VHH binders against D-aminoacyl-tRNA deacylase (GEK1). Designs and how they scored, part 2

Target 1, 317 residues: D-aminoacyl-tRNA deacylase (GEK1), of Arabidopsis thaliana (Mouse-ear cress) (q9zpq3)
Amino acid sequence: MVTLIVATTADPASINPAAALLAMPGWTAGPILPPDIKSFSNKQTRVIQHDRSIVKEDDLDLRWEEATGEVVDEVIFLSRHTAVSNRPALTVHPIGVLHLKDGESPPQGGKPGWAALPSTRIGPWFRLLKKMAEAHGLVPEFEITLEATHHGPITNKPTMFLEIGSTEEYWKRQDAAQVMALLMWEGLGLGGSEEVGKWKSETGKRKVLLGIGGGHYAPRHMDIALKDDIWVGHLLSGYSLPMEDPTQTKTTPGENYIGGNWRQSIKAAFEATKASFPGGEILAHLDHKSFKGWQKKAITEFLAEESINVGKPNDFT

## First folded at step 8 (VHH)

Design m01 (from k02 with V100Y Y101V)
Fold by ESMFold2, look of step 16:
Structure m01 (fold): chain B 317 residues (1-317), chain A 122 residues (1-122)
Amino acid sequence: as target 1 above (317 residues)
Amino acid sequence: EVQLVESGGGLVQPGGSLTLSCAASGFTFSDYALAWYRQAPGKKRELVAGISSGGSTVYMDSVKGRFTISRDNAKNSVYLQMNSLRAEDTAVYYCAATEYVSDYGETYYDYWGQGTLVTVSS
């Protein structure tokens, strides 16, 4: 049962955190995966390094299993982040390509209409990262944030991305790379501490955030994710919820039909979240400020139809 | 509340001009890229013009030279000047905004306005 950490030499925000982690005690060389992907082992953890696009090397979990016989439990990708504002950030997010319909080509990998199984560690590691970044003097320079679900590659096991952004200067920042390495070191329990963020039992707080709406950095959902012991699944920003306004076209059925692939997006994200959190109580948290009244009505009616519970902020305690 | 409110649509004859405006609130406007999209009845929504936070612009081929996108960060507004209008420009025009751009240059818009109708009728 193995945790697979994936880095690429093509990206300093990927290879530098991996190198920082590998500089810590206990690593030994592992097998070379086709084609010539280096690996390293420490307890339950495997680090692999390739040289291609981090979002386009598909099925690395299955490829590890085929090459080694070891079952992969989860995949963690190390990557760079880009932003319109170019402000520095350290981020955590699930992956999926929910804005695209079947037949469309995803330029950032993945497959259309798909949501990967989200890592159960997203919430707990986001909180740990925030604490570590503060303790190491990276705040307020770096924003510590979740990102909405986006891009690939294709994976088959619970997945998350850890990213450093948002420009070349910050992608190369060694202090940020060290904090990401410390996050992985402590989060996976490699130094002997109890690991963080494994879905352990059906008892205790089992509430799982499914974020609906908002911007890419999910600020309203992040407020929920900062609460103690809240688990985080998929986070669907506005771009993952395409909704067509029937009142603005002369040929569209009346106001009761809302086109776009927003229903499929919600369903895929919910089912992937449910699969990652057996026995969990999934609560859809709506960023109300990001929706017009007709959108909110359509979404809440669909959630009810699908028996997906809505959570207000106070329901996440 | 995040709001993008389009205005300036209307009925115009071919060859005419209109200026569309989009007033934004509920987010830090200067951190965002803005775009105008349009959707004619029975057609897919399509990008008309986009403008980055730094002011760089893109245009669909059929409007290049006729339409101009601009932004005013002091007024939290984005504009589309539409000249030499043609019947095929008839559509509902939507303002869109995002704070995320991919490494591969794709821009995914999180926020959309309600739209303003432009009708070009001979």
Scores: ipSAE 0.569, ipTM 0.808, lowest interface PAE 1.9, mean pLDDT 90
Fold by ESMFold2, look of step 8:
Structure m01 (fold): chain B 317 residues (1-317), chain A 122 residues (1-122)
Amino acid sequence: as target 1 above (317 residues)
Amino acid sequence: EVQLVESGGGLVQPGGSLTLSCAASGFTFSDYALAWYRQAPGKKRELVAGISSGGSTVYMDSVKGRFTISRDNAKNSVYLQMNSLRAEDTAVYYCAATEYVSDYGETYYDYWGQGTLVTVSS
């Protein structure tokens, strides 16, 4: 069972953290995978260097298994981040393409209506990254944040993205790359310490955040994710919750159907989160301030109908 | 509470002008890209104009030269000046906001206004 770390050669926010990690002790060259994917091994960890289109290279976990016979346990992608604000950031996020319906074509990989298994490490590594970034003088210059679930590629095992943003100047920052490498080194226990963020269903707090609503950087859900011992699953921003306004859509009198893909999005994210956290208590946390009254009512009623528990901030203690 | 509130819609004769306004609250306005979308009955919602946090603009082809998007960060507002209006411009106009743009330039909006109706008739 191995951890697969994926880097792309054309992306400095990807290849530089990978190179920094590979400069640490214990790496040996691995096989060259078709077409020309270089690999490196250290204990349970495999680093691959991939071509320039990381979000479009589906099934790398299965392709590794086919080429080597090794079963992949999880996938970690190293990538650049872009933001409207262009502010520097270090980010962690799950992946999925929940806003698209069957038959639509996702331009950034994945498949319509799909949510990957979220890495169980998202919450714990977000908190560790924040601590490391502070200790290494990157804060306040870099914001340390989660991102809402978005894009591909398709994976079949628990997955997360680690990203450096948000402009070419910051993608190239070697001190940020070193902190990301240190996160992976310590988080995977490669230096001999206990790894961080493996799900242990038999002990400890088992509350898992499912974020519903808000903006791309999930500020309301980040308040929850910063609490000790909280696990993080999928985070659905407004764009993953398409809801048709019933006052603007012609309806038959007496009809209470609210259109859009929001029900399927919540179900897919819930089921993927549940699958990554066996025995976990999944609590849907609503960013109430991001919803109109009719949206909040519809979502709350749907969650109740589906027996998806709702958590207020105090329920995560 | 996040809000986008459109105003300025109404009934206008062909060739006339309107200015739409969208007042934003509940987020750091300067960190966001803004857009105007419109939706006519029975049609998909379509992008009319967008403006980046830095002020760069984009327009759909049919409105270039007639419509102008602008933003006022001091007032947390985005505007759409619509000139030379045509019957085909009749639609509900929506303001939208996002803080994320993909590597491919794709924009997915998290926040939407309630819409304001523009009717161009006669």
Scores: ipSAE 0.555, ipTM 0.813, lowest interface PAE 2.2, mean pLDDT 89
Fold by OpenDDE, look of step 16:
Order: structure tokens, then C-alpha cells, then sequence
Structure m01 (fold): chain B 317 residues (1-317), chain A 122 residues (1-122)
């Protein structure tokens, strides 16, 4: 089984970390995937390089399996990040398109209502990244953050994105690229150390965070994710929880019915999270302050109906 | 608690003017891009105007020259000055906030107001 690291030459925040990683020892040229996708091999890790949009290159895991016969365990994508604040950042996040409904075309890849299997490495690597960034002097210039679930491409295996942001200047930062490379190097155990973030259902804490609510960077959920031994699944920002105020809708099916695709979004995120963490205790954490009273009530009731456990911050300790 | 509260909506005659306000609280306002959306009965919600954290603005074509979006970070507020109002401007207007912009042309809004009704009628 292999881990795929996917990079595109069309993005400096993608190709620079990949290049930095490939500059480390132990890499050999791998097969070329038609028509022009390059690959490199080091132990159980493969680096894939193409020149297309990273979010439009679907099913690379399956394509690799078909071409090489190797089983893909997970996929790690390298990409740039853009923030309104323009602040530099290093980010980790799961992928999916939970903010769109059926029939809509996602401009950032994926498919409407879809949640990828989250990599089990999201939480552990987030914490590791923070430590590495600090050690290498990138903090406090760079913020180390999680991102909510929000784009593709389509994947079939556990997946996460590693991103450098948040402007063109920072996308090209070589020191940031180096830290990302070291994260992958150490996290995957390429240097001989123990890999970081492999799921073991029988050892340690098995609590898995499902974040519900908050902004794109989900600060309340991030506080939990910083705790040791906490695993991280999907994070649903407000944009992934479209809820219709019944007082503003004349065609409400019922007096207390809250319209919108927020139910489907939560369900999809939960199922994908559960699938990535077999035997884990999935705990939904609500960013209470990000919800209106009626929203919080609706979500809480729905979680209960779906037998999804709710966790308070102290439940993750 | 995060809040976006719209105000200023109401009934106005064609050709009239109206100023919408949105007061925000519970998040770092200056780090967010803001937008006004509107939804007319039976129609999809559409972007009316947007303003970045730096003050750059965007407008839908039908409101260019008539509407002006502005923000006051000191007051945690965003405004929509609406001039030369038309019947087709009738809609519920929503204030929205986001701290993320996609490299691929999509904007995700974390927070929305409850909306304020603007009715343009003679």
C-alpha cells in the first residue's frame, strides 16, 4: 500500500513543497501515468506531478491503482491557500463539497453533497505542523490553521490537503515549502522515524472530532484539534450548513421545519468521518456562538435523531 | 454570539433611495469580506454587491451606477446605498460575511443575516 502526494506545476505552493521533498534522499523516478503525469517513489510514498488544476484531477488514487497495481492508502494534495485577511498561513484540511446541492457544478472540483474520506493524519499532522513551523521560525508570521471542508477533487481514499497561503508572495516562500516537505518526510516516516497519524483503534484515545459550525478556519474546533490524541474528521463551516429561517419562508413544509441541505451535509460528513475512523468515537462539536438559537436547536435535535454523539470541549480532554 | 443584523428595508417608490445597514458582531470584522445578496420571490438568491477587506468592490450589472456598497470597520458595519430603485429591485436583502476566497472563483460565506425586505412599488 502506498501514499500518494499530488503536486501541480501550475501552483508554486504545490510544486515547491514537492520539490523540497524530492530533494531529500531516497527518491527514484517512477512510472509516467498517461499522458504526462510524472511520479517518484520512496519506500511506500509516491509523489505525483501534473500541470493541471489540482482540484480538477479526479480519481488519481484509482488511476494509480489501475496503472501500477499498487493499493493506495491515502492521498495528500499540495496547494495554495487564499484568505481574505491576506495573512500568511499553513493549513491542513479535509475535502468535500457539502455546501452545494444536487445539480450544481462545483467550481473547485468534487461533486455536490460529497464528502471525501478524511485522512486520519489531519489532526496529528496539524499538531506536528504547528511544532515544526515554530521550530523553524515561521511562527508567528505564519498562522497554523485548519480549514473547513470545501472542495475537491474527487477521491476514493482518505484524503487531506496541505496548503500555503495566503497571497502570491507567500505561496512562493521557500522556507514554508521546506517545512511542508519536512512535515511529509517526518509524518510519513521516510527518514526512518515512526510515522505520524496512523489510526489504531485499539490504542490511545479514539475520540474523533466532527466540527459543526463556525468560520472557514473553525477556531473553536481548532482549539480541540490542538489537544493531544484528538483525531479530526470533517469540519462544516457555516457555508456547509445552509439553513432556511422558517419565519422567512412561506412555503415551509411544517411549522418547525428548517429547510436547506444542512441535514444532508451533516450526515454525509459524519458517514465519511466514521468510515475513516473505524471503531472511533465520533463526537460532534458545535460552535455554539456561530449559530442562532433556532439553528442550534435544529442541529441539536437532528444530531439526536441521527444518534450522533455531541461532545463538549471537555469531552475531548 | 455571531450576528449579522440588517436594517433599513421598507417600502419605497420607484426612483427612490434607500440605505441598508448591516451590523456585525461576534467575529473579527476587518478580516472578513462582506456582501449583499438579494432574493426575490420565486427567484434564486443572487449577489448584489461585495466588498473586500481592503475595500475593493464588485457589483452585479443591473445595479452598477445605482448601488454602492461600503464598510465601516470601526462600527463593524456594511452598507448598501440604493439609488434609482426599480420594481425589479424588490427582494429580501441579506448581509453575508466570509473570511475565505477560493482560488477558483468561488466564495463561501460563513455568516448570514436574517434579511430585510425592500419593496419598490408605486
Amino acid sequence: as target 1 above (317 residues)
Amino acid sequence: EVQLVESGGGLVQPGGSLTLSCAASGFTFSDYALAWYRQAPGKKRELVAGISSGGSTVYMDSVKGRFTISRDNAKNSVYLQMNSLRAEDTAVYYCAATEYVSDYGETYYDYWGQGTLVTVSS
Scores: ipSAE 0.691, ipTM 0.863, lowest interface PAE 0.8, mean pLDDT 94
Fold by OpenDDE, look of step 8:
Structure m01 (fold): chain B 317 residues (1-317), chain A 122 residues (1-122)
Amino acid sequence: as target 1 above (317 residues)
Amino acid sequence: EVQLVESGGGLVQPGGSLTLSCAASGFTFSDYALAWYRQAPGKKRELVAGISSGGSTVYMDSVKGRFTISRDNAKNSVYLQMNSLRAEDTAVYYCAATEYVSDYGETYYDYWGQGTLVTVSS
């Protein structure tokens, strides 16, 4: 099985980390995938390079498998990040489009209501990234963050994005690119060290975070993710939990049904998370401060109905 | 708790003016982009105006020149000055906040107000 790292020359935040990684020892040229996708090989890692939009490049994992006969274990995409705050950031996040309903067109790839299998490396690499960034003097200039689930492309294997943000100036930062490369190098064990973030079901139940609520960067979920031995699945920000206010939508007196696709979103995220972490203990964590009372109640009840365990911060120890 | 509370809605005659206010709490206001949305009966919710953390603004075409969005970070508030109101401006107006904008200009709003009704009628 191989890990795919996907980079595009159209994005400095993508190609620079990839180039930095490829500058490290052990890489050889791999096959060219039609029409013009370059690849490089190092042990069980493959770097894929093209010049197109990453979020529109669906099913690269399957296409690779078909072309090479290699089984893809996971996919890591390298990309830029844009933030409202414009603050420098290094980010890790799962992918999916849980904020859109069926029939809507996703502008950033994927498909409505879909959640990818989250890479098991999200939590461990987030923590490792933070340590590396600190060690290399990127902190406190750069924030090290998680991102909520919010875009494609379509993938079929465990997936995560590594991103540099949050403006064009920072997308081009070479020191940031170097740290990202080092993260991949160390995280994948390319230098001979033990790989970081590999899931082993036989080691017993380990706690997996399913974040529900909060902003895009999910600071309260991130606090949990900083704990040792915590694994991270999907993170559903407020925009991925479309809930209709019952006071505005009530058609039938007495019905307390809260409309919106928030139920489907939670379920899809949970199922994908569960699939990536066989044998894991999935714990939903609610960002309580981000919810109105009626929202919190509805979500809590739904989680109970779906037999999804809820964890408080202290439960993730 | 995160809150967005709209105010200023009401009944106004065509050609009249209203100022909507949205008071925010529970998050770092200055780090968020803000927007006003509206939803008329039987219609989809639509973006009326947006303002970035830096103060850049965007408007839907039908309100350009008539509506002005502004923010006051010191007061954790966003405003929508609506002039030359028309019957078609009748809707529930919502305040929204987000800390994320996509590379494609898409905004995903984490927080919403309860809305305030604006009725333009003679």
Scores: ipSAE 0.654, ipTM 0.853, lowest interface PAE 0.9, mean pLDDT 93

Design m03 (from k02 with V100Y Y101T S102D D103Y Y104S)
Fold by OpenDDE, look of step 10:
Structure m03 (fold): chain B 317 residues (1-317), chain A 122 residues (1-122)
Amino acid sequence: as target 1 above (317 residues)
Amino acid sequence: EVQLVESGGGLVQPGGSLTLSCAASGFTFSDYALAWYRQAPGKKRELVAGISSGGSTVYMDSVKGRFTISRDNAKNSVYLQMNSLRAEDTAVYYCAATEYTDYSGETYYDYWGQGTLVTVSS
């Protein structure tokens, strides 16, 4: 089984980390995938390079498997990050499109209602990235953050994005690229150290965070994710929980139905998380402050109905 | 608790003016971009105006020159000054907040207000 690292020359935040990684020892040229996708090999890691938009490259994992015969274990995409605040940032996040309903076209890849399998490395690598960034003097200039689930491409294997942000100036930062490369190097055990973030269903702490609510960067979920041995699945920001205000949609007095695709979104995220962490204890964490009373009630009831366990911060120990 | 509360809606005659306000609480207001959306009966919700954290603004074409979006970080508030109102401006107006936009300009709004009705009628 192999890990795919996907980079594009069209994005400095993508290609620079890849280049930095490839500058490290042990890499050889790999096969070219049609039409012109370059690859490099080091142990069980493959770096894929093309010049197209990453979010438009659906099913790269399957295409790789078909072309090479290698089974893909996980996919890591390298990309740029933007933020309203424009603050420098290094980010890790799962992918999916849970904020759109059927029939809508996602501008950043994926498909409506879809959640990718989250890489098991999201939590551990987030913590590792923070340590590395601090050690290399990128903090406090760069914020180290998670991102909520929000875009594609379509993947079939566990997936995560590593991103540099949040403006063009920072996308091309070489020191940031180097840290990202080191993260991958260390995290994948390419230098001989033990890899970081492999899931073992039979041993160890097995609590998996499913974040529900909050902003894009989900600070309250991140607080939990910073704890040792906590695994991270999907994070559903407010925009991934489309709920219709009952005061505006109720046609019959007394009905407690809350419209919107929020149920499907939670379910999809939960199922994908569950699939990535077989045997894990998935705990939904609600950002209570981000919800209106009626939203919180609806979500809580739904989670109970779906037998999804709810965890408080202290439950993630 | 995160809140966005719109106010200022009401009945106004064509050609009239109205100022909508949205008071925010429960999040770091200055880190968010803000927007006004509107939804008329039987129509989809549409972006009316947006304002970045830095104060850059965007408007839908039909309201350019008539509407002005502004923000006051000290008051955690966003405003929509609406002048030269038309019957077509009749809708429920919503304020929204986001801390994230992608590189293509796509926005993801985490928080929404309950809306305020604006009716333009003679």
Scores: ipSAE 0.619, ipTM 0.836, lowest interface PAE 0.9, mean pLDDT 93
Fold by ESMFold2, look of step 10:
Formats: structure tokens, sequence, C-alpha cells
Structure m03 (fold): chain B 317 residues (1-317), chain A 122 residues (1-122)
């Protein structure tokens, strides 16, 4: 079983962490994927470097298997982050394109209405990254944060993105790249210590956060994710929950349906999270302050209809 | 609680002017991009104007030269100055806010106001 790390040569926030990781002990040249993608191997880990847009390279996990015969267990993408504020950040997030309807073309890869299997490492590695960034003097200059579920590429195995943001100056930061490399080194157990963030359904805490609502950086859900031993699945910000204002829409007589893709978004994210955490207790955590009363009511009713349990902060202990 | 509260709507004659205001709370205003959207009855909601955290602006073609979006970070407020109003500008106007833009430059809004009605008629 193989962990596939994907880097893009043209993106300094991608290639620099990959290069820092490859400078550590134990790497050997791996196979070349068609047409000319170089790879490197260290224990269960494979690093590939390619020159195409990372969010548009669909099915790299399946393509690795076809080229090598090795089954991919998970995929980790290294990428740049952009933000309205341009503030420096180190981020971790799952991927998906939940707000788009069938037939719409996602500009940053993936497919409409789809949520990838979230990496089980998102929560544990977020906490480890925060600890490492603090120890290496990157805080408070860099914010250490989760991001809500967004963009592609299409993947078939548990997936996460690790990102450095948010401008060219910070994408190039070698100290940030080194911390991302240390995260992967320690998190994958490449130096001999126990790896971090593998799901073990028979022991330990099994509570898995499904974030509902809030802004892109999931501040209310981050408070939960900082707790010891909490696992993180998908995080749906407001833009992944399109809800049509009932005062602005005409409904069929006898129908009180709140339109928009929000039901499909929640269901897709829940099912993907469930698939990544067999036997886990998935708790939907609502950012109540981000919703109007009619939205909160609709979401709460839908969660109950789907038998998706709601968790308050203290339920994550 | 995150709030966006629009005000300044009302009845105005064609050719007239209005200033819409949106007061924001519950987030760090200077880190956000703001926008005004509008929705006429039975129509889709459409972007009217947007303003980045750094003050850069965009406008839909039909309002360019007539409407001006601005922000005041000290007052946590965004404004839409609407001049030379036309009957087709009649709509409910909504304020929206986001802290995220994708690699293509598209913005996706997490927070919305309740709207303020603008009616342009003789």
Amino acid sequence: as target 1 above (317 residues)
Amino acid sequence: EVQLVESGGGLVQPGGSLTLSCAASGFTFSDYALAWYRQAPGKKRELVAGISSGGSTVYMDSVKGRFTISRDNAKNSVYLQMNSLRAEDTAVYYCAATEYTDYSGETYYDYWGQGTLVTVSS
C-alpha cells in the first residue's frame, strides 16, 4: 500500500516542500510514469513531480497503479494557497466541488457535486503542523489553519492538500517548506517513529468532525480540530451550501422545499467522510452564527432526516 | 454572530440616485472582499459590483459608469452609490462577503445580508 505525494515543478509552494523532503535520508529513484513523470521511493511513500496543473490531473492514484502495479492507499498534494487577505498561512484541507450542478465546468478540477474521500490525516496533521510551526518560529507570522473543502483534482483514494500561502514571497519561503517536509517526514513515520493519522477503528477515540457552515477557514470547526484525538472529515463552508432564500422563490403549491445544492453537498460530504472512517462516529458540527434562522432550521431538519448526528463542542471529548 | 445589514433602499424616480450601505460585524472586515448582488422578482441573483480587500473594484457592464462601490474599513461598511437609476435597476440588493478566491480569480461568498429593496418608478 502506497502513499502518493504529488508536487508540481512550477509551483514553489509545491516543489520546495517536495525537494526538502527528498533531501532527507532514504530516497531512491522510482519508476517513470508515462509520459515522463519522475518518481522517488522511500518505504511506503512515493513522490512524483510533474509540470501540469495539480488540480486538473485526475486519477493520479489509478494511473500510478496502472504504471507500477502498486495500489495507492492515499494521496497528498503539495500546493500554493491564495487568500483575499494575502496573509501568510500554512493549511490542510480535503477536496471536493460541492456547490456546482451537473453539467457545470469546475474551473479548478474535480467534478460537480463530488467530495473526495478525505484523508484520515487531516486532523492529526493539522495539530502536528501547528506544533511544528510554533517550534520553528513561523507563528504568529504564518496562520496555521484548516480550509473548507474545495476544488479537485478527481481522486479515488483518501486525499488531502498541504499548502503554503498566500503570495509569491511566502510561497517561496524555505523555512515554511522545511516545516512542511518535517510534517510529512514525521507524519509518515519515515524516520522510524510511529506514523501519525492512520485510522484504527478498533481502539482510541473514534469521533470524526463533519463541519457545516462558517467561512473558508472554518474558525469554529478549528476549535474542535485542536482537541486531542479528534478526526476531521469534510468541512463545508457557506459557499458549499447553496440555499435559495424562500422569500425570493415561488414554490409549487403544497411544497415547502428550500432549494439549492445544500442537501446534496451535505450528503456527499457525509458519505465520503463515512467511507474514510469505517466504524467512526461522525458528528456534524454546525457553525450556528454563520446561518440565518431559516437556513439553520432547514439544515437541522435535513440532518435528522438523514440520521446524521449533530455534535456540540463538548461531544468531541 | 456574523451579520451584514443593508440599508438605504427605497422608491426613487428614473434618473435619480441612492446610496446603499452595508454594515458588517462578526469578522475582521479588512480581510474580506465585499460585493453587492441584486435580484428582481423571478430573476436569478446577479453580481452588481465587488470590491477587494485592497480596494480594487469590478462592475457588471450595465451599471458601469453609473454605480460606484466603496468601503470604509474604520466603519466596517461597504457602500453602493447608484446614480442615473433606471427601471431595470429595480431589485432587492444584497451585500455579500468572502475571504476566499480560487486560482482563477473567482470569489465564492459565504455570508449574505437580508437585502434592501430599491424601486425605480415614475
Scores: ipSAE 0.484, ipTM 0.778, lowest interface PAE 2.4, mean pLDDT 89

## First folded at step 10 (VHH; from m03 with E106Y)

Design q01
Fold by OpenDDE, look of step 11:
Structure q01 (fold): chain B 317 residues (1-317), chain A 122 residues (1-122)
Amino acid sequence: as target 1 above (317 residues)
Amino acid sequence: EVQLVESGGGLVQPGGSLTLSCAASGFTFSDYALAWYRQAPGKKRELVAGISSGGSTVYMDSVKGRFTISRDNAKNSVYLQMNSLRAEDTAVYYCAATEYTDYSGYTYYDYWGQGTLVTVSS
């Protein structure tokens, strides 16, 4: 079983961290994935390097398995990040497209209504990244943050993105790239240390955060994610919870029915999260302040109907 | 809780002017980009104007020179000054807020107002 790290030369925030990682000991040339995708090998880790947009490269995990015969355990994508604030940031996040309905075209890969399996490393690596960034003097210049689920590509194995942002200047930052490389190095145990963030259902704490609501960076969910031994699944921002106001909708099928794809979004996110964390206790955390009263009620009722447990901040201990 | 509340809509004659306001609460307003969208009957919702957290603006072509988007962070408000209004400007106007735009320019809006109706008719 192998971990795939995917980088593209078309993005400095992608290729620089990969290059920094490859500069560390133990790497050898791997097979070429057709048509011209280079790879490198170190223990159970593979670095894939191509020159196209990574969000357009669907099923790289399956393609790798087909080409090499190796089983892929997880995929880590390296990418640039942009933000409205343009503030420097290092981010970790799961992927999926839960904000779109069938027939709509995702601008950044994936498919409508789809949620990838979240990497079990999201929570642990987020915390590790924060520590490393602080230790290497990137904080407070760089914000260390999670991102809500919002784009592709299509993957079939547990997946996460590691991103450097939030402008072209910061995409090229070598010190940030170095920290990301160290994160991967340490997190994957390539230097001989114990790997970070591998899921074990039979041992340790097994609480998994499913974030519902809030903005893209989900600060209230992130506060929970900073707690030790908390695992992190999908995070659904407000844009992934399209809800129709019953007072504005003339086509409401019944009293108190809230239209929109928000139910499907939550369910897809929950199922994907559950699949990544077998035996885990999935706890949905609601950003209450981000919801109107009728929204909160609808979501709460739906979670109950779906037997999805709700957790308050104090439940994540 | 998060709120976006539009106001200022109404009936106006062609060539007239109207100012829409959107009052926001419940989130860090200064960190968000804001936009006005509109939806005419039987048509898709479309971007009318956007303003970044830094004050950069964008407009749809048909409203350039006529509409002006602005924001007041101290008042947690965004405005749309509409001049030289036309019949085709008739729509429900919505304000929206986002803290994230991807590198391709696609915007993910977390919050929407309920809308305000603007009718341009003689």
Scores: ipSAE 0.735, ipTM 0.873, lowest interface PAE 0.7, mean pLDDT 94
Fold by ESMFold2, look of step 11:
Structure q01 (fold): chain B 317 residues (1-317), chain A 122 residues (1-122)
Amino acid sequence: as target 1 above (317 residues)
Amino acid sequence: EVQLVESGGGLVQPGGSLTLSCAASGFTFSDYALAWYRQAPGKKRELVAGISSGGSTVYMDSVKGRFTISRDNAKNSVYLQMNSLRAEDTAVYYCAATEYTDYSGYTYYDYWGQGTLVTVSS
């Protein structure tokens, strides 16, 4: 089974980390995917370089399998990050388009109501990235952060994005690109050390964070993700939890009717997280301060109805 | 607790003017982009106007030239000046806030206010 690392040649926050990784020992030329996607191989890792936007990479895992016969284990995308604040950042996040209803067009790939299988490496690599960025003098200039689940493309295997932000000046930073390459080198065990963040297909009671609520950079969930041996699934910020205020709409009595697709969003994220972490103990962590009372009540009752366990910060030890 | 509190809604005649205010707390206001959305009964919410952390603005086509969004970082507030009001502007108006805009410019709003009703009627 192989790990696909996907880079786009037009994005310096993507191609520069890929180039830095390919400059390390052990790479050989791999097959060319249609139409002209170059690839490189090192052990079980495949780096793919292409010139199309991230939106054009739907089903790359299946396309790789069809073209090569190799089964894909996971997909890692390298990309630029943007932020309202324009502050520099190095980020890690899962993907999905949970805020859109059927028939709406996702602006950055994926499909409405869908959550990809989250990479099991999100938590462990977030912690490793933070250590590496500190050791290489990028902190405090760069913020090291998770992002809430968002955008596509469509994938069928565990997926994460690694990003450099947040403006053209910082997308081009070679020291940031080098740290991302070192993260992948060490995280995938390419230098001979044990890889980081692989979930073993055995039983285990290791705890998996499912983040509910908060803002895009998930500060309350990040506090949990910084703890040792905490694994991270989906992180649903407020934009992934559309809820219709019952005082503005005549609703049928009963909490199960609070409108919006927030129930489907939580369920999709939970099921995708469960599928990525067989035997894991999934704990929903709520950012309580981000919810009004009627929202918190509805979410808490839905989690109980679905037998999704809620974790307080001290349950993540 | 994160709060967005709208005020200034009410009844106004066609052709009239109204100013909506939204007071924010629980986050660093200057790091956020703000927007006004509206929703008529039984209809979907639609973006009316947005303002970036740097002050750049966008408007839906039907309100451009009539509505003006602004922000005051010292007061943690965002405003919507609505002029030349029409019956079709009748809706509940919501304030929204976000810290994230993707690389295409698409904006993901995490926080929403309670809404303030604007009725345009003779």
Scores: ipSAE 0.513, ipTM 0.788, lowest interface PAE 2.2, mean pLDDT 89

